# Ledger of designs, part 251: miniprotein binders against q6w4x9r395to579

Target 1, 185 residues: q6w4x9r395to579
Amino acid sequence: GHCSLEGGSFVTTFDARPYRFHGTCTYILLQSPQLPEDGALMAVYDKSGVSHSETSLVAVVYLSRQDKIVISQDEVVTNNGEAKWLPYKTRNITVFRQTSTHLQMATSFGLELVVQLRPIFQAYVTVGPQFRGQTRGLCGNFNGDTTDDFTTSMGIAEGTASLFVDSWRAGNCPAALERETDPCS
Key: E = the ipSAE of ESMFold2; O = the ipSAE of OpenDDE; V2 = 0.75 times the mean of E and O plus 0.25 times the DockQ between their complexes.

## First folded at step 22 (miniprotein)

Design xn2 (at its last look DockQ between E and O 0.96; V2 from the best seeds 0.81)
Fold by ESMFold2, look of step 22:
Structure xn2 (fold): chain B 185 residues (1-185), chain A 89 residues (1-89)
Amino acid sequence: as target 1 above (185 residues)
Amino acid sequence: DTLREEAERLYDEARKLMEEARRAFEAGNFEEAFRLAEEAGRLIKEAIRRAEEAIKEGDEDPWTYLILRYAEWFAEYVYEFIERVKEEL
C-alpha cells in the first residue's frame, strides 16, 4: 500500500483517497500492530509563508518504544535527539540518502519511507501486504474501501477531512482547516 | 510515576491479560477467558483515563497521544472478544 504527503498539504491514502487540510500540529500518520514496539509514523506540519491558510509538511517522525527518528525539512536526521551522519543503521531500520534530493528509511518490518527534500518537502509511505486492514491514521485504514478512510481516533467514519485530521492530532494545537478548491472558471 | 507512565503500564498489563484470555478461549476454558478479558477491559479503561488526564493537565508529548490511540484501539478488540466469549457461556 502507498500513502503520500505532497506540497500544499495534500494527502493520498493507502486506498487512494485524496484530501487536503491546513493545520499546524503533529499528526499520527500511520499506526499498526504490524509496527514493532507500538510504533507509528507521524507528520509535522507548520505554517508556510505569511498566509495562515497555508501549511506544509516540515518533518516526518518514526516513534516507538525503541526509536525516535526525525527527518526534518532542514535536512537533519536525528535519533532520540542525536544528530546522525548517513547512512544511519539500527537493527531494524536504515536511513540513507537515496538520491541527491531524497532520503529513504528502510525497515525489516515492511515499512518504507521516502522523503523528498527538494524542491518541496514531501513524503511517500509504502507498507507491505501484511498491513492490509491493520492501519489507522492520516493514511487511512488500507481496507480497499475509500468510504471509511476518514475513520477518526474514536472509530467513527467522518465525511470531512478536517474532523478526521483533527482526531489524529498528537499535540495541543489549533483545529485544522480543509482547503477549499476553486470552482471551474 | 507520571500519568503517561501509569497509562503505559496499565496498557501493557491489559495486553498480557488478553494473551492469557485468548489462550484460555482456544483451550475451551470460556469462564476463565471471560474473567481475564473483563479484567483486561477494566485495566484498558483505566489506561485510557490516565492518558486523557495527562493530556488535560498539559502533557503535549506525542508518545502520550500514541499510547492513548493504541489503548483505544485495543479496547475495541477487548470488547469484541468479551462479546464473542459470552456466546460460548
Scores: ipSAE 0.722, ipTM 0.871, lowest interface PAE 0.9, mean pLDDT 86
Fold by OpenDDE base, look of step 22:
Structure xn2 (fold): chain B 185 residues (1-185), chain A 89 residues (1-89)
Amino acid sequence: as target 1 above (185 residues)
Amino acid sequence: DTLREEAERLYDEARKLMEEARRAFEAGNFEEAFRLAEEAGRLIKEAIRRAEEAIKEGDEDPWTYLILRYAEWFAEYVYEFIERVKEEL
């Protein structure tokens, strides 16, 4: 399964459903029992301009009972809040520079993350087949059905992205705004 | 303990109970499986409540939200398990 966060406010789920939203919060991208130690992948969005529609991805966070890894445009920060030199390696996670503009987080448990740092901060999430039907969050449920990707944390299927996205927020923030997917934006 | 810590503890305890429930179920001890699962259900509901209360009171730690979401998911699992056990009783 492949999930992408592109263009500042565009998301494509594991089931290949594209949608757009504007929010300024931390959101759960991927929650799964397949992630060790109650792990999750999160995305941090912030304002990139004056308008509420000017939002962008500014960081990706892997969080578990054992690890906290924050990948931002400028640095990789771990549990102790210190910037780490790459490659950074834990028991099951390795973060390294893939290219001059791309970082990669590789894991032993079937999660891969590629982060494009420049010119636009973007993220690409890949999960193994063992994750099928066992994912929740903004990346969807990876069950091959696009129609139920907007399922909230309470198991309610929403028709709009805004309510769906808000259900996966990991902080106190304003309500997300939904916009139609526009490849030109 | 903070509300988050309490929620986490309750969540962990519920998980332990469900592991025992699962083992009981596999052993054909359906009455015990049911009892354990019901107890887990009570605990997980309380975990959810406490996590929600923490958030309401201004806890903005992403971990608190994550615990809430996992607890919610686990609650669904417990419910489904209970229904399955009932079919065997």
Scores: ipSAE 0.793, ipTM 0.903, lowest interface PAE 0.6, mean pLDDT 93
ESMFold2 (binder alone), look of step 22: mean pLDDT 87; pTM 0.871

Design xn3 (at its last read DockQ between E and O 0.95; V2 from the best seeds 0.84)
Fold by OpenDDE base, fold request of step 23:
Structure xn3 (fold): chain B 185 residues (1-185), chain A 89 residues (1-89)
Amino acid sequence: as target 1 above (185 residues)
Amino acid sequence: DTLREEAERLYDEARKLMREAERAFEAGNFEEAFRLAKEAGRLIEEAIRLAAEAIKKGDEDPWTFLLLRYAEWLAEIVYEFIERVEEEL
């Protein structure tokens, strides 16, 4: 499964459903029992301009009981608040520079993350087949059905992204703005 | 945060009980499986309550939110399991 965060406010789910939202919060991208130690991948969005529509991804966070690995737009990598030199390796996770513009987080448990640093801070999430039907968050549920990708944290399938996105916030934040994108765009 | 910590403890205990419940179920001990799952359900609901309360009181740690989400997910699993066990009783 492939999930992408592109263009500052665009998301494509594991089931290939594209949508757009504008929020300034931390959101759960991927929650799954396949992630050890109750892990999750999160995205941090911040305001990039004066309007509500001017938002951008500023960091990606892998959070578990043991780790809080933050990859920020300024290329700083931290774990539990401490800056780490690359390549950085934990028991199951390795963060390293893939290219001059890309960082990669590789794991032993079927999660891969590629972060494009420039010109736009973007993220690409790949999960193994063992994650099928066992994911929740902004990246969807990876079950091959796009119509239920907007399932909230409470298990309610929403028709629009706003309530869906807000349900996966990991902080006290204002409501997100949304606009569904044309699959052909 | 004491609320989060307590929620986490309850979550962990509920998870443990569910593992035991599943083992009991596999062994054909449906009554025991049911008992364990019901207890897990009680604990997980309390964990959810406490985590939510922490957030309401201003806990902004992403881990607290994540804990809540995992607790909610576990609750779903518990209830589904209980339904399966009831079919065997």
Scores: ipSAE 0.870, ipTM 0.933, lowest interface PAE 0.5, mean pLDDT 95
Fold by ESMFold2, fold request of step 23:
Structure xn3 (fold): chain B 185 residues (1-185), chain A 89 residues (1-89)
Amino acid sequence: as target 1 above (185 residues)
Amino acid sequence: DTLREEAERLYDEARKLMREAERAFEAGNFEEAFRLAKEAGRLIEEAIRLAAEAIKKGDEDPWTFLLLRYAEWLAEIVYEFIERVEEEL
């Protein structure tokens, strides 16, 4: 399955459902029992334009009980806060420069992340078939049905992207509606 | 830290009990499976409460949010398992 985070805050789920959102938070992109040690992939979004509502991807984080690997738009890779030279390897994760503009995180547990650093910071997530029906987060539930990909953290299928995305926040962040309270903008 | 740490301990214990409940179910020990799953449900509900309380009190660590989401997911699994076991009793 393939999930992408592309410029303009566009997301395409594992079931190929496209959507867009505008928010300034860390979000859970993918959680699954297939990820060891309660792992998850997270996406960090921040302001990117003149308007309060324009946001873009600034970092991708793999978090588990053992690791906090951050790949950020400044091209620095850290694990647990320590900068790492590439290639960087653990027993089950390898982070390396795929090309002059792309980094890759490869794993032994069926997760692959490719990060485009330039010209626009973008991310591409690939998961093996063992993840089918076993995912939650911004990348959807990978069950072959686009109609329920907006399942919130409470297990409720939503019809709108904004409520769905808001439920996957991993930080105490204002809701997008509260962030846009300025009537002059 | 304290609320998050206790929520984490309860989540881990609930997972352990559920693994035991599943083994009991596979062995045909449905009354034991039910007892273990009910206890796991009790622990996971408390873990959810403590993680949510930590967040409400200003815990901004992404791990706390992830723990809460995994605990909520486990609770769903536990409740579905309990219903399945009840059909065998």
Scores: ipSAE 0.762, ipTM 0.885, lowest interface PAE 0.7, mean pLDDT 87
ESMFold2, look of step 22: ipSAE 0.753; ipTM 0.868
ESMFold2 (binder alone), look of step 22: mean pLDDT 88; pTM 0.876
OpenDDE base, look of step 22: ipSAE 0.843; ipTM 0.919
ESMFold2, fold request of step 23: ipSAE 0.757, 0.734; ipTM 0.873, 0.869
ESMFold2 (binder alone), fold request of step 23: mean pLDDT 88, 88, 88; pTM 0.878, 0.877, 0.877
OpenDDE base, fold request of step 23: ipSAE 0.842, 0.839; ipTM 0.920, 0.918
ESMFold2, last read: ipSAE 0.738, 0.662, 0.754; ipTM 0.874, 0.833, 0.873
ESMFold2 (binder alone), last read: mean pLDDT 88, 88, 88; pTM 0.874, 0.880, 0.880
OpenDDE base, last read: ipSAE 0.843, 0.843, 0.839; ipTM 0.920, 0.920, 0.919

Design xn4 (at its last look DockQ between E and O 0.96; V2 from the best seeds 0.83)
Fold by ESMFold2, look of step 22:
Structure xn4 (fold): chain B 185 residues (1-185), chain A 89 residues (1-89)
Amino acid sequence: as target 1 above (185 residues)
Amino acid sequence: DTLREEAERLYDEARKLMREARRAFEAGNFEEAFRLAEEAGRLIKEAIRRAEEAIKKGDEDPWTYLILRYAEWFAEIVYEFIERVKEEL
């Protein structure tokens, strides 16, 4: 299964459902019992344009009981706050420079993350078939049905991306109190 | 312990009890499976309350939110299992 985070705050879920949102927060991108140590991928978005409503991806985080690996748009990779030389390896994770513009996080547990650093910071998430039907978050539930991909953290299917995205916040962010920041600006 | 640390501990213990409940169920000990699963449900509800309280009191750590989301998901699993066990009683 493939989930992408592309410029303009576009997301395509594991079930190939595209959507766009504008928010300034950390969001749970993917959680699953298939990830060891209560792991999750998270996406960090911040303001990016001249307009107050434009946001973009600024970092991707893999968080578990053991690790907090941050890959940020300034091309710095940290684990638990400490900058790391690439290639960087743990017992089950390897982060390395795939090309001059791309970093890859490969794992032994079926998760792969490719981060495009330039010209635009983007991320591409791949999960193995063992994740089918066992994911939650902004990448959707990977159940083969796009009509319920906007399932909130409370298990409720929403018709709009903004309510769905807001339910997956992992931080105290003003966007949680509004559906959209300003789509007409 | 902080409220986040308490939530983590309660979540971990609930998961341990559920593993035991599943083993009891597979062994045909349905009353034991039910008792263990109900206790797991009690602990997971408390874990959720602790995490929510931490957030209300200003805990902004993404880990606290992640534990809350995992605890909520696990609670669904626990309650579904309890209903399945009741069918055997």
Scores: ipSAE 0.760, ipTM 0.884, lowest interface PAE 0.8, mean pLDDT 87
Fold by OpenDDE base, look of step 22:
Structure xn4 (fold): chain B 185 residues (1-185), chain A 89 residues (1-89)
Amino acid sequence: as target 1 above (185 residues)
Amino acid sequence: DTLREEAERLYDEARKLMREARRAFEAGNFEEAFRLAEEAGRLIKEAIRRAEEAIKKGDEDPWTYLILRYAEWFAEIVYEFIERVKEEL
């Protein structure tokens, strides 16, 4: 399964459903029992301009009981809040520079993250087949059905992206704004 | 303990009980499985409540939210399991 966060506010789910939203919060991208130690991948969005429609991805966070890894445009920060030199390696996670503009987080448990740092901060999430039907968050449920990707944390299928996205917030944030647009447009 | 810590503890305890419930179920001890699962259900509901209360009171730690979401998911699992056990009683 492939999930992408592109263009500042575009998301394509594991089931290949594209949508757009504007929010300024931390959101859960991927929650799964397949992630060790109650792990999750999160996305941090912030204002990129003066209007509420000017939002962009500014960081990706992997969080579990054992690890906290924050990948931003300028640095990689771990549990102790210190910037780390790359490659950074834990028990089952490695963060390294893939190219001059791309970082990669590789894991032993079937999660892969590629982050494009420049010119636009973007993220690409890949999960193994063992994750099928066992994911929740902004990346969807990876069950091959696009129609139920907007399922909230309470298991309610929403018709709009805004309510769906808000259900996966990981902070006290204003309501997300919705636009269903083709990310290719 | 903070509300988050309490939620986490309750969540962990619920998970432990569910592991025991599943073992009981596999052993054909359906009454015990049911009892354990019901207890897990009670604890997980309380975990959810504690986490929600923490958030309401201004806890902005992403981990608190994550615990809430996992607890919510686990509650569904517990419920489904209870229904499965009932079929065997």
Scores: ipSAE 0.811, ipTM 0.909, lowest interface PAE 0.5, mean pLDDT 93
ESMFold2 (binder alone), look of step 22: mean pLDDT 88; pTM 0.884

Design xn5 (at its last read DockQ between E and O 0.94; V2 from the best seeds 0.84)
Fold by OpenDDE base, fold request of step 23:
Structure xn5 (fold): chain B 185 residues (1-185), chain A 89 residues (1-89)
Amino acid sequence: as target 1 above (185 residues)
Amino acid sequence: DTLREEAERLYDEARKLMEEARRAFEAGNFEEAFRLAEEAGRLIKEAIRRAEEAIKEGDEDPWTYLILRYAQWFAEIVYEFIERVKEEL
């Protein structure tokens, strides 16, 4: 499964459903029992302008009982608040520079993350087939059905992205806004 | 302990009980499996409550939210297991 965070406010789920939202919070992208130590992948969005529609991805976070790995738009990588030099290796996770503009987080448990640093901070999440039907969060449920991707954290299917996205917030933040998806963006 | 820490503890305890419940079920001890699963259910509900209370009181740590989400998911698992056990009683 492939999930992408592009253009500052666009998401494509594992089931290939595209949508757009504007929020300024930390959100759970991927929760799964397949991730060890109650792990999850999260995205941090912040304001990039003065309007509510000017938001952008500013960091990606892998959070578990053991690690809090943050990859920021300024290319700083931290674990549990401590800056780390690349390549950085934990028990099951390796963060390294893939190209001059891309960082990669590789894992032993079927999760891959590629972060594009320039010109736009973007993220690409790949999970193995063992994750099928066993994912929750903004990346969807990876079950081959796009119609139920907007399932909230409480198990309610939503028709719009706003309530769906808000349900996966991992902080005290304002409500997310939904705008029309522009495939050309 | 903080509310978050209590939630974590309860969540972990519930998980342990469910593992025991599963073993009991596999051994054909359905009454014991049921008892253990019911207890796990009680603990996980309390874990959820504690996590929600932490958030309500201003805990903004993403980990607290994540524990809540995993506890909620686990509650579904516990419920489904209980229903399966009931079919064997």
Scores: ipSAE 0.867, ipTM 0.932, lowest interface PAE 0.5, mean pLDDT 95
Fold by ESMFold2, last read:
Structure xn5 (fold): chain B 185 residues (1-185), chain A 89 residues (1-89)
Amino acid sequence: as target 1 above (185 residues)
Amino acid sequence: DTLREEAERLYDEARKLMEEARRAFEAGNFEEAFRLAEEAGRLIKEAIRRAEEAIKEGDEDPWTYLILRYAQWFAEIVYEFIERVKEEL
């Protein structure tokens, strides 16, 4: 399954459902019982334009009981707050520079993350077939049906991207916007 | 101990009880499976409450939100399991 975060504000789910949102927050991108130690991928978005309604991806975080790996647009990789030289390896995770513009996080548990650092910070998530039907978060539920990919953190399918995205906030932050709005609103 | 730490322990204990409940169910011990699952449900509801309160009190650690979301998802699993066990009682 493939999920992408592109153009700073566009998401395509594991079931190929596209949407766009703007919000300044950390969001849960992917959680699954297939990730060890209560692991999750998180996406960090921040202001990128004239108003709060214009945001873009600035970091991706892998968080578990064991690790807090941050890959950010400033090209610094940290684990539990400590900067790391690449390649960086743990028992189950390897982060390495694949090209001058791309980093890869490979894991033994079926998750792969490729991060494009430049010219635009983008992320590409790949999960193995064992994740089918067992994911939640901004990448959707990976059940082959796009109509319920907007399943909230409460397990409710929503019709709008902004309500779905808001339910996956991992911080005290403003409500997300599905589309660009008037700077005065 | 912090509210987040309490939520983590309750979540972990609820998961352990559900492992036991599933084993009891597989063994045909449906009354035991039901009792264990109900207790897991009580613990997970309390874990959710503690995580929500931590957030209300200013805990902004993304980990606290992640534990809350896993606990909420687990609660759905527990409820579904309880209904499945009732079919066998």
Scores: ipSAE 0.770, ipTM 0.883, lowest interface PAE 0.8, mean pLDDT 88
ESMFold2, look of step 22: ipSAE 0.767; ipTM 0.884
ESMFold2 (binder alone), look of step 22: mean pLDDT 88; pTM 0.881
OpenDDE base, look of step 22: ipSAE 0.846; ipTM 0.921
ESMFold2, fold request of step 23: ipSAE 0.756, 0.760, 0.769; ipTM 0.878, 0.880, 0.884
ESMFold2 (binder alone), fold request of step 23: mean pLDDT 88, 88, 88; pTM 0.879, 0.882, 0.881
OpenDDE base, fold request of step 23: ipSAE 0.841, 0.856; ipTM 0.921, 0.927
ESMFold2, last read: ipSAE 0.757, 0.742; ipTM 0.875, 0.866
ESMFold2 (binder alone), last read: mean pLDDT 88, 88, 88; pTM 0.882, 0.882, 0.881
OpenDDE base, last read: ipSAE 0.843, 0.844, 0.840; ipTM 0.922, 0.922, 0.921

Design xn6 (at its last look DockQ between E and O 0.95; V2 from the best seeds 0.81)
Fold by OpenDDE base, look of step 22:
Structure xn6 (fold): chain B 185 residues (1-185), chain A 89 residues (1-89)
Amino acid sequence: as target 1 above (185 residues)
Amino acid sequence: DTLREEAERLYDEARKLMREAERAFEAGNFEEAFRLAKEAGRLIEEAIRLAAEAIKKGDEDPWTYLILRYAQWLAEIVEEFIERVEEEL
C-alpha cells in the first residue's frame, strides 16, 4: 500500500483515494497493530501563509513506546530531542539520506517512509501486504475499498474529509477545512 | 500526566486479558474466554474515559491521543470477540 502527502495539503490513501484538507495540527497518518510497540506515523501541518487555506506539511513523526523520530525539513530529531547526524539507526528503524533532497526511513517491520525535503516537503508511505485491512488514520484502512477510507477514529464512515481528518488529530487544534479534490490528482 | 498514565496502564492490562481470552477461546474454554473479555472490556472503557478526560483537561501530548485511539480500537476488538464467544456458549 502506498499513501502520499503531496502539494502541501493533498493526501492519497493506501486505497488510492485522493482528498485535500487544510489543517494546522498533528494527525495520525498510520496506526496499526503491525507497528511494534503501539507505533504510529503522524503528520504535522502548519500555516504556510496568511489565509486558513495556506497550510502545508512541515514534519513527519514516527511515535511508539520505544521510539520518537521527527523528520522535518531541516533536521531529524529523536527521543532525546537532539538533532541527529544521518544515518540514524535503532533496533529496527534506520533513517538515512536517500538523495540530496530525499530522506528515507526504513524499518524491519514493513513500513517505509520517503520524505522529499525540497522544493516541497512531501511524504510517501509504503506498507507491506501484512498491513492490509489493519490500518487506520489519514492514509485509510488499506482494504481495497475507497468508499470507506474516511472512517473516523470512532469507526464511523464520514462523507466529508474534514470530519474524518479531525477525528485523527493528535493535538488540540482548530477544525480542518475541506477542499474539493483535484480532478487531476 | 496521571490520567494518561492510568489510561495506559489499563490499556496494557486490557490487552493482556485479551491475549488470555484468546488463548482460552482456542482451548475451547469459552466461559473463561468470555469472563476475561468482559473484564478487558470494562478496563478498556475506563482507559478511553481517562484518556479523553486528559485531553479535555488540556493534555496535548500526541502519545495521549495515540493511546486513546489504540484503546478505542481495542474496544472494538473486544466487542467483536465477545460476540464470537457468545456464539459458542
Scores: ipSAE 0.802, ipTM 0.904, lowest interface PAE 0.6, mean pLDDT 93
Fold by ESMFold2, look of step 22:
Structure xn6 (fold): chain B 185 residues (1-185), chain A 89 residues (1-89)
Amino acid sequence: as target 1 above (185 residues)
Amino acid sequence: DTLREEAERLYDEARKLMREAERAFEAGNFEEAFRLAKEAGRLIEEAIRLAAEAIKKGDEDPWTYLILRYAQWLAEIVEEFIERVEEEL
């Protein structure tokens, strides 16, 4: 299954449902029992450029009981706050420079992350078939049914991306749903 | 200890109880499976409450949010399991 984070906050789920949101927070992209040590992928979004209502991806985080691997748009990779030389290996994870513009995180547990650093910071998540029906987060539930991909952290299917995305916040930050009358959102 | 740490401990114990409940169910011991799942549900409810309270009190660690989300997901699994066990009783 494939999930992508592209351009100005566009997401395509494992079930190929596209959506867009505007938010400045850390969000859970993917949680699954298939990830060891209660692991998750997270995405960090921040305001982009001159347009105050626009947001873009600035980092991707893999978090578990063992690791907090951050791949940020400044091309620095850290684990638990310490900068790492590439290639970087743990027991189950290898992070390496795939090309001059792409980094890759490969794992032994069926998760692959490719990060495009330039010209635009983007991320591509691939999971093996063992993940079918066993994911939650911004990348959806990978069950072949797009009608429930907007399932919130409370298990409720929503019709709008904003409420869905807000439910997956992993930080104390403004809700993804902004009033349309706010020109600076 | 922090509210996050206690929520994590309760979540871990609930997971252990659910593994035991599943084993009991597969062995045909439905009364024991029910008892274990009900206890797991009680622990999960408390874990959710503690993690949410930590966040309300200003815990900004992404780990706290992740534990809450895993606990909420496990609560759904436990409820479905209890319904399944009740059909066998």
Scores: ipSAE 0.727, ipTM 0.865, lowest interface PAE 0.9, mean pLDDT 87
ESMFold2 (binder alone), look of step 22: mean pLDDT 88; pTM 0.871

Design xn7 (at its last look DockQ between E and O 0.89; V2 from the best seeds 0.78)
Fold by OpenDDE base, look of step 22:
Structure xn7 (fold): chain B 185 residues (1-185), chain A 89 residues (1-89)
Amino acid sequence: as target 1 above (185 residues)
Amino acid sequence: DTLREEAERLYDEARKLMEEARRAFEAGNFEEAFRLAEEAGRLIKEAIRRAEEAIKEGDEDPWTYLILRYAMWFAEYVEEFIERVKEEL
């Protein structure tokens, strides 16, 4: 399964459903029992302009009982708040520079993350087949059905992205704004 | 303990109970499996309440939100398990 966060506010789920939202919060991108130690991938969005519609991805965070890894445009920070030199390796996770503009987080448990740092901060999430039907968050549920991707944290399938996105917030933040994606975007 | 810490403790305890419940079920001890699962269910619901209360009171730690989400997901699992056990009773 492939999930992408592109263009500052565009998301494509594991089931290939595209949508757009504007929010300024940390959101659970991927939650799964397949992630060790109650792990999750999170996305941090912030204002990129004056308008509420001017939001962008500014960081990706992997969080578990064992690890906290923050990948931002400028640095990789671990649980102790210190910037790390790359490659950075833990028990099951390796973060390294893939290219001059791309970082990669590789894991032993079927999660891969590629982050484009420039010119636009973007993220690409790949999960193995063992994750099918066992994911929740902004990347959807990876069950091959796009119609239920907007399932909230309460298990309610929403027709629009705003309530769906808000249900996966990991902080006290304003309500997200929703826009449908243009097929050409 | 903070509300988050309480939630986490309850969540962990519920998980332990469910592991025992699962083993009991596999051994054909359905009555014991049911008892353990019911207890896990009570604990996990309390964990959810604690986490929600923490958030309501202004806890903005992403981990608190994550614990809430996992606890909610686990609660679903517990309920499904209980239903399976009932079929064997």
Scores: ipSAE 0.823, ipTM 0.912, lowest interface PAE 0.5, mean pLDDT 93
Fold by ESMFold2, look of step 22:
Structure xn7 (fold): chain B 185 residues (1-185), chain A 89 residues (1-89)
Amino acid sequence: as target 1 above (185 residues)
Amino acid sequence: DTLREEAERLYDEARKLMEEARRAFEAGNFEEAFRLAEEAGRLIKEAIRRAEEAIKEGDEDPWTYLILRYAMWFAEYVEEFIERVKEEL
């Protein structure tokens, strides 16, 4: 399954449902029992212009009981607050420079993250088939059905991206804004 | 322990009880599976309350939000398991 976070705060879920939002918060992108140590992937969005509705991805974070790996748009990779030389390796996770503009986090548990640093900070999440039906967060539930991909943190499917995104905040933040987008684009 | 640490401990205990409940269910010991799952349900509800209280009292650590959401998701599983066990009683 593939989930993407692209410029203009566009998201495409594991079930290929596209949406956009505008918010300044840390959001839970992916939770799953398949992630060790209660792990989660999170996305950090911040204001990207003078308008309140202009927001963009500024970091992706993998957090578990053992790890806090931050990949930020300023090209600093940290683990638990310490900047790291690449390639950086734990027992289950390797972060390395894939190309001059892309970093990759590879794992032994079926999660892969590719981060484009330039020209626009973007992220691409890949999970193995063991994750099917076993995910929650901004990347959706990976059950082959786009109609319930907006499942909130309360376990209830919503009809609008803004309410869905707001339910996955991991902090006290302003409410996300939604802008019209073509679900098929 | 902080409220976040208490929520983590309760969540961990609930998961341990559910592992025991699952093993009891697989062994056909449905009354024991039910008892263990009911206790796990009580602990997970308390974990949720402690995490929610931490956030209300100003805990801004994303970890607190992660534990809360995992606990809420696990509570759904526990409720479904209890209903499944009842069918065997």
Scores: ipSAE 0.670, ipTM 0.848, lowest interface PAE 1.2, mean pLDDT 86
ESMFold2 (binder alone), look of step 22: mean pLDDT 88; pTM 0.882

